# Miniprotein binders against BTB/POZ domain-containing protein 19 (BTBD19), part 3

Target 1, 291 residues: BTB/POZ domain-containing protein 19 (BTBD19), of Homo sapiens (Human) (c9jj37)
Amino acid sequence: MEPLGLVVHGKAEPFSAALRSLVNNPRYSDVCFVVGQERQEVFAHRCLLACRCNFFQRLLGTEPGPGVPSPVVLSTVPTEAFLAVLEFLYTNSVKLYRHSVLEVLTAAVEYGLEELRELCLQFVVKVLDVDLVCEALQVAVTFGLGQLQERCVAFIEAHSQEALRTRGFLELSAAALLPLLRSDKLCVDEAELVRAARSWARVGAAVLERPVAEVAAPVVKELRLALLAPAELSALEEQNRQEPLIPVEQIVEAWKCHALRRGDEARGAPCRRRRGTLPREHHRFLDLSFK

## First folded at step 23 (miniprotein)

Design R3 (from Q4 with R49A L59F)
Fold by ESMFold2, look of step 26:
Structure R3 (fold): chain B 291 residues (1-291), chain A 81 residues (1-81)
Amino acid sequence: as target 1 above (291 residues)
Amino acid sequence: SKIVFIRIWAWKHSPERIIAWAWEQAREYAEEGYEIWIRIYGGSPDMLAEILEALKELFEKAGLKVEVEIKDGTIYIEARE
């Protein structure tokens, strides 16, 4: 006879509350973490971590009992994010907050917690706003989170003026900035975009301790200088002499478009308009092609 | 199982500062018998290669066995005695 039985479930709230009470609780604890730059001590329980997470299983190992306790150091993860991870591991649930969700997402990726990662991604896209979107884009690019990246780019395309003025924009890596500069849907005029790129590069120069031109080199070719009027190109040349940003060859190519009264490439990126491009007289001849 | 896990965002610091900071943190923990796990995220291929080469040399000079990998813009370093 085949085994018979019925799966029954107790109340989730008391069970979850009991396990949650063990988060960062020295009672029954057999491992202590030192987390973040503040070096906060966090107490945890090896059995719960190891059975729920392969990363912790490997990190903690199968050492003999806690009679030889050594702190495990997690150098840069914020305490709040680590506690959220523990809450999820202990109770299979966690309260997410807008201010910390990107750090929880980062930890979920690093620790290989696929379900937590997906839950964080869903939360990020729901709470996405102008002040969060660039930092979210950076996380998406850093960890190859394609759907989040697409949602962030689309959001920035819809809120371009505001997004480009945020601190998050100025702190983007070159790799994260590239998808934005390649977008034809950006609602910003090229003259303003050049100014935004210079501001970005100046912040990067201070942070990386490198010249502005070196910081800008990976992204500067995505600026569509042929869209600028001759007076704007002249102003850019003067600015470039004072603070080099754009290789002179790129500026020369833009002048060539004006001198020849034709685009060098049929609707190529250097002369293709964006959604926010303001009209200029010379735009009428940029659609002409030699080939 | 003494491990220190160090995360570094490459686009937020100069290569020289990343190398110095990672070495300072790792050296102190290595002296206490810790295994060193480092992940350096982001940065250009040239920047990452510079950082990897310098750190590998520093760890090897210190007598540590170093396993390194670069994948998708991330440096993975594991150093142990």
Scores: ipSAE 0.658, ipTM 0.885, lowest interface PAE 1.4, mean pLDDT 88
Fold by OpenDDE base, look of step 23:
Structure R3 (fold): chain B 291 residues (1-291), chain A 81 residues (1-81)
Amino acid sequence: as target 1 above (291 residues)
Amino acid sequence: SKIVFIRIWAWKHSPERIIAWAWEQAREYAEEGYEIWIRIYGGSPDMLAEILEALKELFEKAGLKVEVEIKDGTIYIEARE
């Protein structure tokens, strides 16, 4: 009978501390990363990266060639986020900060680091505020992080006016804005939402170098123009002549709702109120069932 | 092997600017013997298709072998000599 060995455990803290000392340490390093737009050199150890992360295993391959370790360039990864990833890979722990957690989360998704991803997601939810929520929503939509998306939408529903005034809101993709515009629980009036959408589309038009109406096209259908009063629709039409935002057909459909004294969701004229919808005289004729 | 990894957020710039920037970066690294890895996130399907087609053509004209994968709305490009 081979003698049965007993598994014994050392202290985790000294072990992790020793490995932490190797993070960005050229000593015994056999790989150098050039990271970020500033092209910062970051030293690492191939064996530690490869055993902890499949992405790095693929990236680094098996044998360092006989020469100077060929640099791996991560030109679009912030250095701070990359160092956080290394800390996690080396020590199984990481210090997360509000200002950088979304970049660490992005890197965790890119590198397939599921445990780090979950830790980042938990942290984001804890530190979520008006300034962070739109950027968090963008990350959630981009990577299909459904729970984070739901949490971000719910947060924006509770803080709608403030969130719509942030820089983060103006920088949302159309795909990230759509979940917000679909929400019945937004605590804003439709007239304010139209103004916010216009501001968003103007920023997008400048960034994408496309007309405002083209940038707005994917999202404007979610604006519930039937909730606007006749005077507000007339004002919108005039503004739309000067700066096209909404298809004329969609405005015409809102006018039909007034003429017919009914909403018609089947015709692309949603008339469900939002939580923040201000009452108007014509709303008595619309199906304003709020769930 | 020398590798450059490039992340592109497709909604942050025009397709034309993304193509131009990505090509400039890729060309420089390719000339130095790097394998090029590109991930393109977000954007409309049409925008992503435009960027992908243009980059593929540019890389192929430069004599690079291009591999492309599309998964969950993300484009993965690998280009090498």
Scores: ipSAE 0.711, ipTM 0.900, lowest interface PAE 0.5, mean pLDDT 91

Design R4 (from Q4 with K2R Q25M)
Fold by OpenDDE base, fold request of step 30:
Structure R4 (fold): chain B 291 residues (1-291), chain A 81 residues (1-81)
Amino acid sequence: as target 1 above (291 residues)
Amino acid sequence: SRIVFIRIWAWKHSPERIIAWAWEMAREYAEEGYEIWIRIYGGSPDMLREILEALKELLEKAGLKVEVEIKDGTIYIEARE
């Protein structure tokens, strides 16, 4: 009779609690991390990190020399996020918070922690609000997290005015802003969107130390200037003379739409209204069909 | 070997500042005998190429062996003596 072994399971909670007690515990630790700008020392166990994560296996693959374990420096990783990663690696559980989840998600992506990534994604979607959504969108675009990107865009479509007024919006990359500006479902008027884009470009100009127009160049083409009334276009032209944002050619193209009374999508000016587009007299001549 | 890991968000700074900052950090740790790992996220392809080429050159001039990759809009750099 082959000895029939039975797999039996102990209680998960005491097991996890015991391992949790090792998180950032110098006792039995054989590696120290120096984490974040504050250079916080975080103690860990090489065997636990290496067996759970290929990134750490590679990072820690060199046997510690006989001396004091030299610290591994994680210079730009927030300590809280790193501790959350350790919690997950040690216990297969993590306490997520709204204020830090995107940093934990970033770390999960960075370290190739697929399960933690999924848990973070689920949590982000549950706690998504106006203050978080633009930062979440940035993370989604940066790491190619398509589902999160779609959720963020949809959320912003539903809360467009509020979202465009957030700090997170101003801090978006051009790549992250583009999906928003392409949306027909934004609940804002084009004049407001132009103002938001200007504010965004101003912040970017300061940060990137480049002219506003240069920062705006990747995204301004998505502004549907043909939706603006003649008086609004004239005002935009005047403002654009004082502070260049939009290429003159794009404004001229909007004027051509007015003159020709034809939304020629073929000439590159989208004439489709957005959900939040306020009606104007000339819109009767534009193809305003939602695709 | 001791490793320093540096994450940089490319859209938060100019390419010039990214290069300067990354190099300054890398140099400091390299002088202390660290292996340098750099990841840069969220730049345009052209920006990432510019940053990568500049950092590679600087690190190589410092006598480091440099491995580089651009994958999915991310720069990966590993430099060691």
Scores: ipSAE 0.698, ipTM 0.899, lowest interface PAE 0.6, mean pLDDT 91
Fold by OpenDDE base, fold request of step 30:
Structure R4 (fold): chain B 291 residues (1-291), chain A 81 residues (1-81)
Amino acid sequence: as target 1 above (291 residues)
Amino acid sequence: SRIVFIRIWAWKHSPERIIAWAWEMAREYAEEGYEIWIRIYGGSPDMLREILEALKELLEKAGLKVEVEIKDGTIYIEARE
């Protein structure tokens, strides 16, 4: 009979505190990271990293070379986020902040730290506000974090006007903007959404060094131009001549909807109202059945 | 082995800038004998292919052994001597 051992537990706090004292401590450290653009040196312990994270196990390899531990360079990782990752790896605890949680989440995803990822996701949802939501949406879309994406979209639906005015909105990728433009629950009028899309595309054009229309091409199809009044369509056409944003064919399709007095859902032009769509005279002819 | 890990957000820059920046950084560290790990996130499939092909060619021309993968909209590159 194997002797029945009893598992006993010490206090978690002193244990965690002792390990926390090793975070970024050169004492007993056998690896140095050079982190971020500022090239901050961060000291760590190979055994702790390797046992807690497969990414670091691969990164560090089995044997420290005989020489001065060659710095591992994490060139694009914010130091604060990396230190938070280390704290979690060493102590199984971390203090999360609203201003840095998305970077910690990114690092958690990148390093395959599933538990830390989940903790970050819970925290993001808890502290989600109009200034954070677009950046959170970007992270969610980039890493396929479906639940976070849904929560961000739902938040933006509830706070649409404010969210569209944020810097975070202007910095969205096309892939992150698409879920928003597909939403029937946006609390904005289509004319405002077109203006927001134009502003977004202008920022993207400058950053990506591409024409506005090229930047907008992936997303403009989600603009429901048939919801615009004839005068607004005419104004859009004139603006589009000066600054190409939307393909002429899409504007023509909107005019066909006016002429035919039918929203041709079959031809792919979404004529469905959004929650924030302001009523116009021609909307009575659009089969806007929310069924 | 000395490793440099490079994360790039693809939607923040043009493909040309991404390639140039990634290459410049990779070259610097390769000359110092680092293994290069690159992850690029958030590009279109076509953009990611363009970036990957260009970086692969540049890294191979530098005499590195290059392993590449595109998975779930992410480029993974590992290059070593």
Scores: ipSAE 0.703, ipTM 0.900, lowest interface PAE 0.6, mean pLDDT 91
Fold by OpenDDE base, look of step 26:
Structure R4 (fold): chain B 291 residues (1-291), chain A 81 residues (1-81)
Amino acid sequence: as target 1 above (291 residues)
Amino acid sequence: SRIVFIRIWAWKHSPERIIAWAWEMAREYAEEGYEIWIRIYGGSPDMLREILEALKELLEKAGLKVEVEIKDGTIYIEARE
């Protein structure tokens, strides 16, 4: 009869505290990371990193030569986020902050730390506000974090006016902006969405060193120009001549909707009202139903 | 081996700037004998291909052995002597 052993557990807190004391501690350290733009030296222990994270196992898998452990450079990783990752790896716990959680989440995804990723996701949802939501949406779209994406979109739908005025909104990729512009639940008028899209495209044009219209091309199709009044459409057309944003064909299609007194989604002229759409006279001829 | 890990957000810069910056960093460390790891996130498929091809060529011209992959909208590059 193999002797039946009993698994017994010590106190978790003292154990974690002891390991926490090794975080960024040169004592018994056999690897040094140079982290961030400031080139912060961060000391770690190869055995702990390798046993807790496959990324680090691969990164550190080569036996250190007989010399001083060569530094691993993480040149573009924020030091605070890296220290949070180490805390989690060493202690299975981490103190998360609103200002850095998205960087920790990014690191968790990058290093394949599924549990830390989940903890970060839960925290982001809990602390989500108008200043964080666009950046969170960007991260969600970038890494395919579907639940977070849905939560961010829902949050922006509820806080549309404020969210569209944030720096985070202006810094969105086209891929991250598209889900927003597709939403029937945005609480903003289409004229305001056009203005927001223009502002977004201007920032993007400067960053990407491309014309405003080129930057806007992926997203402008989601603007529902048929919802604009004739006077607004004329004003947009004039503005568009001065600063190209929207293809002329799309403006022409909006005019056709006015002339025909109907929407034509099949022709790329969606006429569905958004939650925030202000009523106009011609809307009586459009499909105003929400999906 | 000494490794440098470089993360780049593709939507924050033009492809040309990404290539230039990544190459500048990679070259500096490669000259010092580092293995180069690059991850680039969040670009369009076409942009990622453009960046990848350019970086691969530059790194190979520098005499490095380069392994590359595009997976789930992410560029993975590893380059070594």
Scores: ipSAE 0.704, ipTM 0.900, lowest interface PAE 0.6, mean pLDDT 91
Fold by ESMFold2, fold request of step 30:
Structure R4 (fold): chain B 291 residues (1-291), chain A 81 residues (1-81)
Amino acid sequence: as target 1 above (291 residues)
Amino acid sequence: SRIVFIRIWAWKHSPERIIAWAWEMAREYAEEGYEIWIRIYGGSPDMLREILEALKELLEKAGLKVEVEIKDGTIYIEARE
């Protein structure tokens, strides 16, 4: 029996550099993508895409069609994010940046690139800040990325005042806002949280072309109105007459807590304080039971 | 191998706008012989049903074979001739 051979390896960097030179390079290219709102052309190589990515294997098929190749259109992925994906597919490495990592992560999820997704998740967590965290939370909720969602919620809990004032907060979907409103750890008083929710709903109303109350309906039960003082509830009622946000029944339940001098123990968290809840005189009786 | 991949964020637009934009883009590319892949992310169940039913009907009227799925808050549509 003859001796077995030995696997030997050349240097990785020159090999990677050679493949990187083919990213968006028309030489030997056999597929062209039109990407994003700007409709930027990106040249690519079918063999590299198909062998590295099942999504592209399916999208491109096994054989080119006859005639002049038509471009593959990817309607909204930004060019920078798509090029990052190609670099990863060609070289098994990619440089990530804070400004684009959420779009690269989105593309990695869409294209089923599990390793790139995990690398992006690690990077997002590392670069989170007040101005990025709500957009990251939205991505996490959209794609069911539980660990990223938990990290984003924890970050917002620690920086609540600032995070609630960001454009990213105002642009959250209702599904992304719910985990925040359910948190007992928010460092914001309920009066401020109601104002933040109204601002959020106003932006959503403009975007969705729906009344503010309709936009807010999925989330308003999470507002803990029993924590508000009577004067604050009265002001809320006046605001509600001018711009409906909260169903009158929910406001009535908060008034019942004041009138009966007891919390509503059967309805989850309407009387539970948050980390940022400012004290009010009536809070001393909210947790009292009949005995 | 002629595909247009259309991505839409459902929470950023009314259902009526999503249907109109997705249909306009899909119609134009379908007329050129493209296979249409659509993913619409992040809608409520009622919104997703409204959008899916409308787009499926429009694409089928255009003569396409349409496969549809709703999974984890996302509409997946593939339409081909």
Scores: ipSAE 0.674, ipTM 0.897, lowest interface PAE 1.5, mean pLDDT 88
Fold by ESMFold2, fold request of step 30:
Structure R4 (fold): chain B 291 residues (1-291), chain A 81 residues (1-81)
Amino acid sequence: as target 1 above (291 residues)
Amino acid sequence: SRIVFIRIWAWKHSPERIIAWAWEMAREYAEEGYEIWIRIYGGSPDMLREILEALKELLEKAGLKVEVEIKDGTIYIEARE
């Protein structure tokens, strides 16, 4: 018969507080990071990083080299977000804030911290608002975070007018914009959506140093031009002549829907209304498909 | 053992700017003995292949041992002496 032992535990708060005191503590440090645009020095401890994170285990190796602490440059992560990651690694807990959570999430994905990633995702969903949602969508698309992507799209569908006017919307990648333009649930009229897409493409043209039409090419097919009235299509043609955005072939297909008095998705001019589509007289004919 | 980790959002820059900036930063740190880790997120598949091929060539011509991968729309580069 063998004796049975019992696991006993000390108080968690003093233990966590002691470990938290080691975050960015130079007196005990054996590695130094230089983080963010401000090039802030952050001191850390190899044993805590390596045992909690495979990314840091690879980054730091098993032995300190000459010149301890070893400098590691993380040129884009903000200091606040990096300190949050360290706090989580040291104490298994972290306080998250709305203003920094997307950068903490980004770091969690990059460093392979699955639990921190999930905690950040839960927090983002709780604090999601009009001013955060497009940036959150971009992060979700960039890293393939399908659940966050679905939540962001649903939020934008419910707050479409406001969301499409944000800086975050204008700064979306084409890949992040596509799921929005594909949605039947956007509460925005197609004429306004065309204007939003042009604004988006202008911002993209400036930063990518490419023509507006080239920036818009990956997404412009998702604009549902058959929903526009003839006067609106005519105005679009004039705008397109002065600043090309939409291939003339796509505009031609929208005119064909008007001329034939039939909807025809096969011609690349979707006729499906969105929740925000304002009525137009010709819409009575668009449901007449050639079946 | 010194490492610089460089992150680039491909949809925010032209391919020419990405190649030039990443190369210049990598060269500066490599001259100081740093190992270079680069991640470039987003962009079209053709754009990413153009960037990867150009950076790999530049880094190898500088005498670095380069490991590269494109996975899920992201370029991963690790270069060391």
Scores: ipSAE 0.679, ipTM 0.896, lowest interface PAE 1.5, mean pLDDT 88

Design R4 (from Q4 with K2R Q25M)
Fold by ESMFold2, look of step 23:
Structure R4 (fold): chain B 291 residues (1-291), chain A 81 residues (1-81)
Amino acid sequence: as target 1 above (291 residues)
Amino acid sequence: SRIVFIRIWAWKHSPERIIAWAWEMAREYAEEGYEIWIRIYGGSPDMLREILEALKELLEKAGLKVEVEIKDGTIYIEARE
């Protein structure tokens, strides 16, 4: 039979504080990272990284090699976010801030740190606001974080006017914009949503070095043009001649709804209202069926 | 170990800029003996294929052994001697 023994514990806080003192400390350091655009040097300890994180175990390898420690370059992670990751790896705790939590979350996903990821998700949801929500949505879509995506979409649905005017909105990928444009719960009228989409596409055109129409192509079918009044649709056609955004075929389908005074020719949700849809005279006929 | 980890958000750059920037950084570090790890997030399937094929060709022409994968809309490239 095995000898009887008792696990006894020292105080946790002094132990964690001692390990915390080694974060970015050259004392006993056997690896140096160069992080971010500023190429900031960050000192670390291979044993702590490798035993706590499979990503770093693979990144650092099993043998440090002879001679002077060569730096490991992490090209885009901000220093503050990387230091937060180290704090978590060394002490199993971390102080999170609104200004950096999305970068810490990104690093947690990239490095496969599931517990840190969940802690960051809980914090993001708690501090979510109109100025953070679009960037959070982008992170959620990029990494497939379904719970965060749902919370961001719900937040934007409740604060639609403000959220769509943020720089974060203008910087969304097409993939991140699609869930918003598909929502029946947006508190934005379709005329304003078309303007928001054009602003978004202009920013994307500059960034991607592509025509506005090409940037908008993945998302424009989600715009519900049948909800626009004839004068608004005509104004859209004039704007389209000056700066193409929406394929002529989509505008033609909207005119068909007006001409037929029926919604039966509309595919999918092209005449479904959103919470923010302002009433128009022709809306009386969009629900009418030929059936 | 000598590794450079390069992260690129595909929706923030044209495919041409992504290829050029990733290649320039990778070449610079490969000349110093670094192993190159690249992750490119987002982008359409056609865009990702274009980027992956171009970068793989450039890195192989530079004499590196290149392993590539597309997983969940992300390009993973590892290039070493």
Scores: ipSAE 0.720, ipTM 0.910, lowest interface PAE 1.2, mean pLDDT 89
Fold by ESMFold2, fold request of step 30:
Structure R4 (fold): chain B 291 residues (1-291), chain A 81 residues (1-81)
Amino acid sequence: as target 1 above (291 residues)
Amino acid sequence: SRIVFIRIWAWKHSPERIIAWAWEMAREYAEEGYEIWIRIYGGSPDMLREILEALKELLEKAGLKVEVEIKDGTIYIEARE
C-alpha cells in the first residue's frame, strides 16, 4: 500500500518568465536556426525543443558535430511565427495576433503541435472577418482542418458579396474554391459568381503561368449555367470567345436546358438554385422531370 | 544532423518555378552535406506528379538517397547522402 503523494505548484509567472528569457537567447544555446526569407538567426535549446516536440526531436535527434554547429535552415516560415512557436514550447503559453496567427497555425500543424494548433484554431474563429476568411479557408483546406473549413464556408455564405471581392478570394487554390462553388447557401447570383470565377482564374493564370481555361478547368463544372437567363448566357458566350473560361460543351448544355424547357440531371451537375439566386422566368421549368 | 527544411505553396507558383527554386536550394545545401526536407502543399494532382518526378530525378542524379511520397495533396521529400 503506497501512501498518498500530493503535487504542489510554485508560482507560474516567475517560472514562465525565466523560460521566456531563454527564447532566442544565445546563452546556453546549442542550436541556431536560420528562419524565413530574411534569414534571421534564432537561437534555441535542443532539450526544450526535443522534449516538447516530436518534429524537433526527429530533426535534432543526432549529436551536434565537433566545433560550431551549422544552423538549421527553415525557409519561408516568418520569424514572428517561429518565435511564437518557441515561446509556446518554452512556456506553454503564447500571445497570438490576428496578423500572424495563420502562420503560427501552419507551423503548429507542420511541427505536429496539437495543443498549439487547437489554441490557434480557437483564436482564428474569434478574429475571423471578411478580410481574413479566405486565407483561413485556404489554410483549412491545405491541412484538412474540417472544423475551421466549415466555419469559414459558413462565414463566406453569410457575407458572400464582400468575401468574393477580396484579394484572399482571388488567391485561393482550386481545391479551396471548390467547397464554395458547391454550396447551395452562397448568397451570390450565378451571373456574379461566373464573373468572380473569371477574376479568380485570371489571377491564377498569371501566377501559374497557364491559360485561364486551364486554371479554371478543375472548378468550372460547378458553375450552374442553367440558372442564367438567355441574355446572360449570350453575353457569357461573347466573353468566352474573347477569353475562354468555360468549355463550349458546358454552355451548349445550358442552352439545351432552355430549348427543352426542362432540367436534366444527366448532365452531371444539379441545376439547383443557391440562396442568392435571383429569380428568372425559366427557373419554373428547371424542376420539371420527365415522368 | 545538418538539415534544411523547405516549404512551398504549390498554387502560388508555376511548376517550373517550384522545380527550379527547390532544386537550387537543395543542390546548394546538399553540396555542404545537408539533409534536404521538402514539403510542397496544394496544387493539382497532375502538377504535383510533374514536380515530384522532376525533383526526384534531379536529386538522385546528384547522388542523394531520396524518399518521396504524396499524401493528402502534399509532396514529402527527404534526401540524404
Scores: ipSAE 0.664, ipTM 0.894, lowest interface PAE 1.5, mean pLDDT 88
Fold by OpenDDE base, fold request of step 30:
Structure R4 (fold): chain B 291 residues (1-291), chain A 81 residues (1-81)
Amino acid sequence: as target 1 above (291 residues)
Amino acid sequence: SRIVFIRIWAWKHSPERIIAWAWEMAREYAEEGYEIWIRIYGGSPDMLREILEALKELLEKAGLKVEVEIKDGTIYIEARE
């Protein structure tokens, strides 16, 4: 009879507390990370990292090389986020904060830490607000986090006016902005959305060192110019002559909708109202059915 | 081997700036004997291809062996002596 071994368990809290004491502790450390723009030294233990994370297993190997442990440089990772990752790897727990959770989530995705990723996603959804939502949307789109993307879009639909005025909105990539501009549920008028898109494109133009129209080109097709009144279209044309944003062909198509007194979805100019669309006289001729 | 890991957000800079900055960092660490790992997130497929080709050429001209991949809109570069 093979001796039936019994698995017995110690107290989890003292165990985790002891391991937590090793986070960024040079005692028994065999690896040093240089982290962030400040080049902060962070001490760790190869065996703990390698057994918990395949990324670190590849990065560090199993054995310390001969001599002083060669520093691993993580030049673009915030130190706070990296320390949170270490806390999780060492203790299987982490304290998450609203101000840093997206950086921890980014690190979790980058290092393949699936459980930490899930914990971060749950926390982000719980603490989601107007100031965080655009940055969360950017992370979701960048890493293909579909559920988080849907939650962020839904939140922005409910808080459209405030969200479009945030710094986070101005810092979105074109890829992250597209899901918003496609939404029929945005609680904003199309004239306001055009203004927001212009502000976004101006910021992007400065950052990317490209013309405003070039930065806007991927997203401007989602603007529903046929919803604008004739006076608003004329004002947009004048502004567009001074500062090119929208292709002239798209403005011409909006004028055709006015002339024909119908929207032509087949021509790529959606005439569908958004939830926040303000009524105008010509809207009675547009196909306004919320499908 | 010492490794430097570089994350770049492609939508925060022009392609020219991304290439210049990534190359400057890679060169500095390569001269010190580091293996270079670069991940570039975001950008259009055309932009990512442009950046990848330029960085690959620069790293190879420096005498490095370069492995590259584009997966799910992300550039992966590993370069070593």
Scores: ipSAE 0.691, ipTM 0.896, lowest interface PAE 0.6, mean pLDDT 91

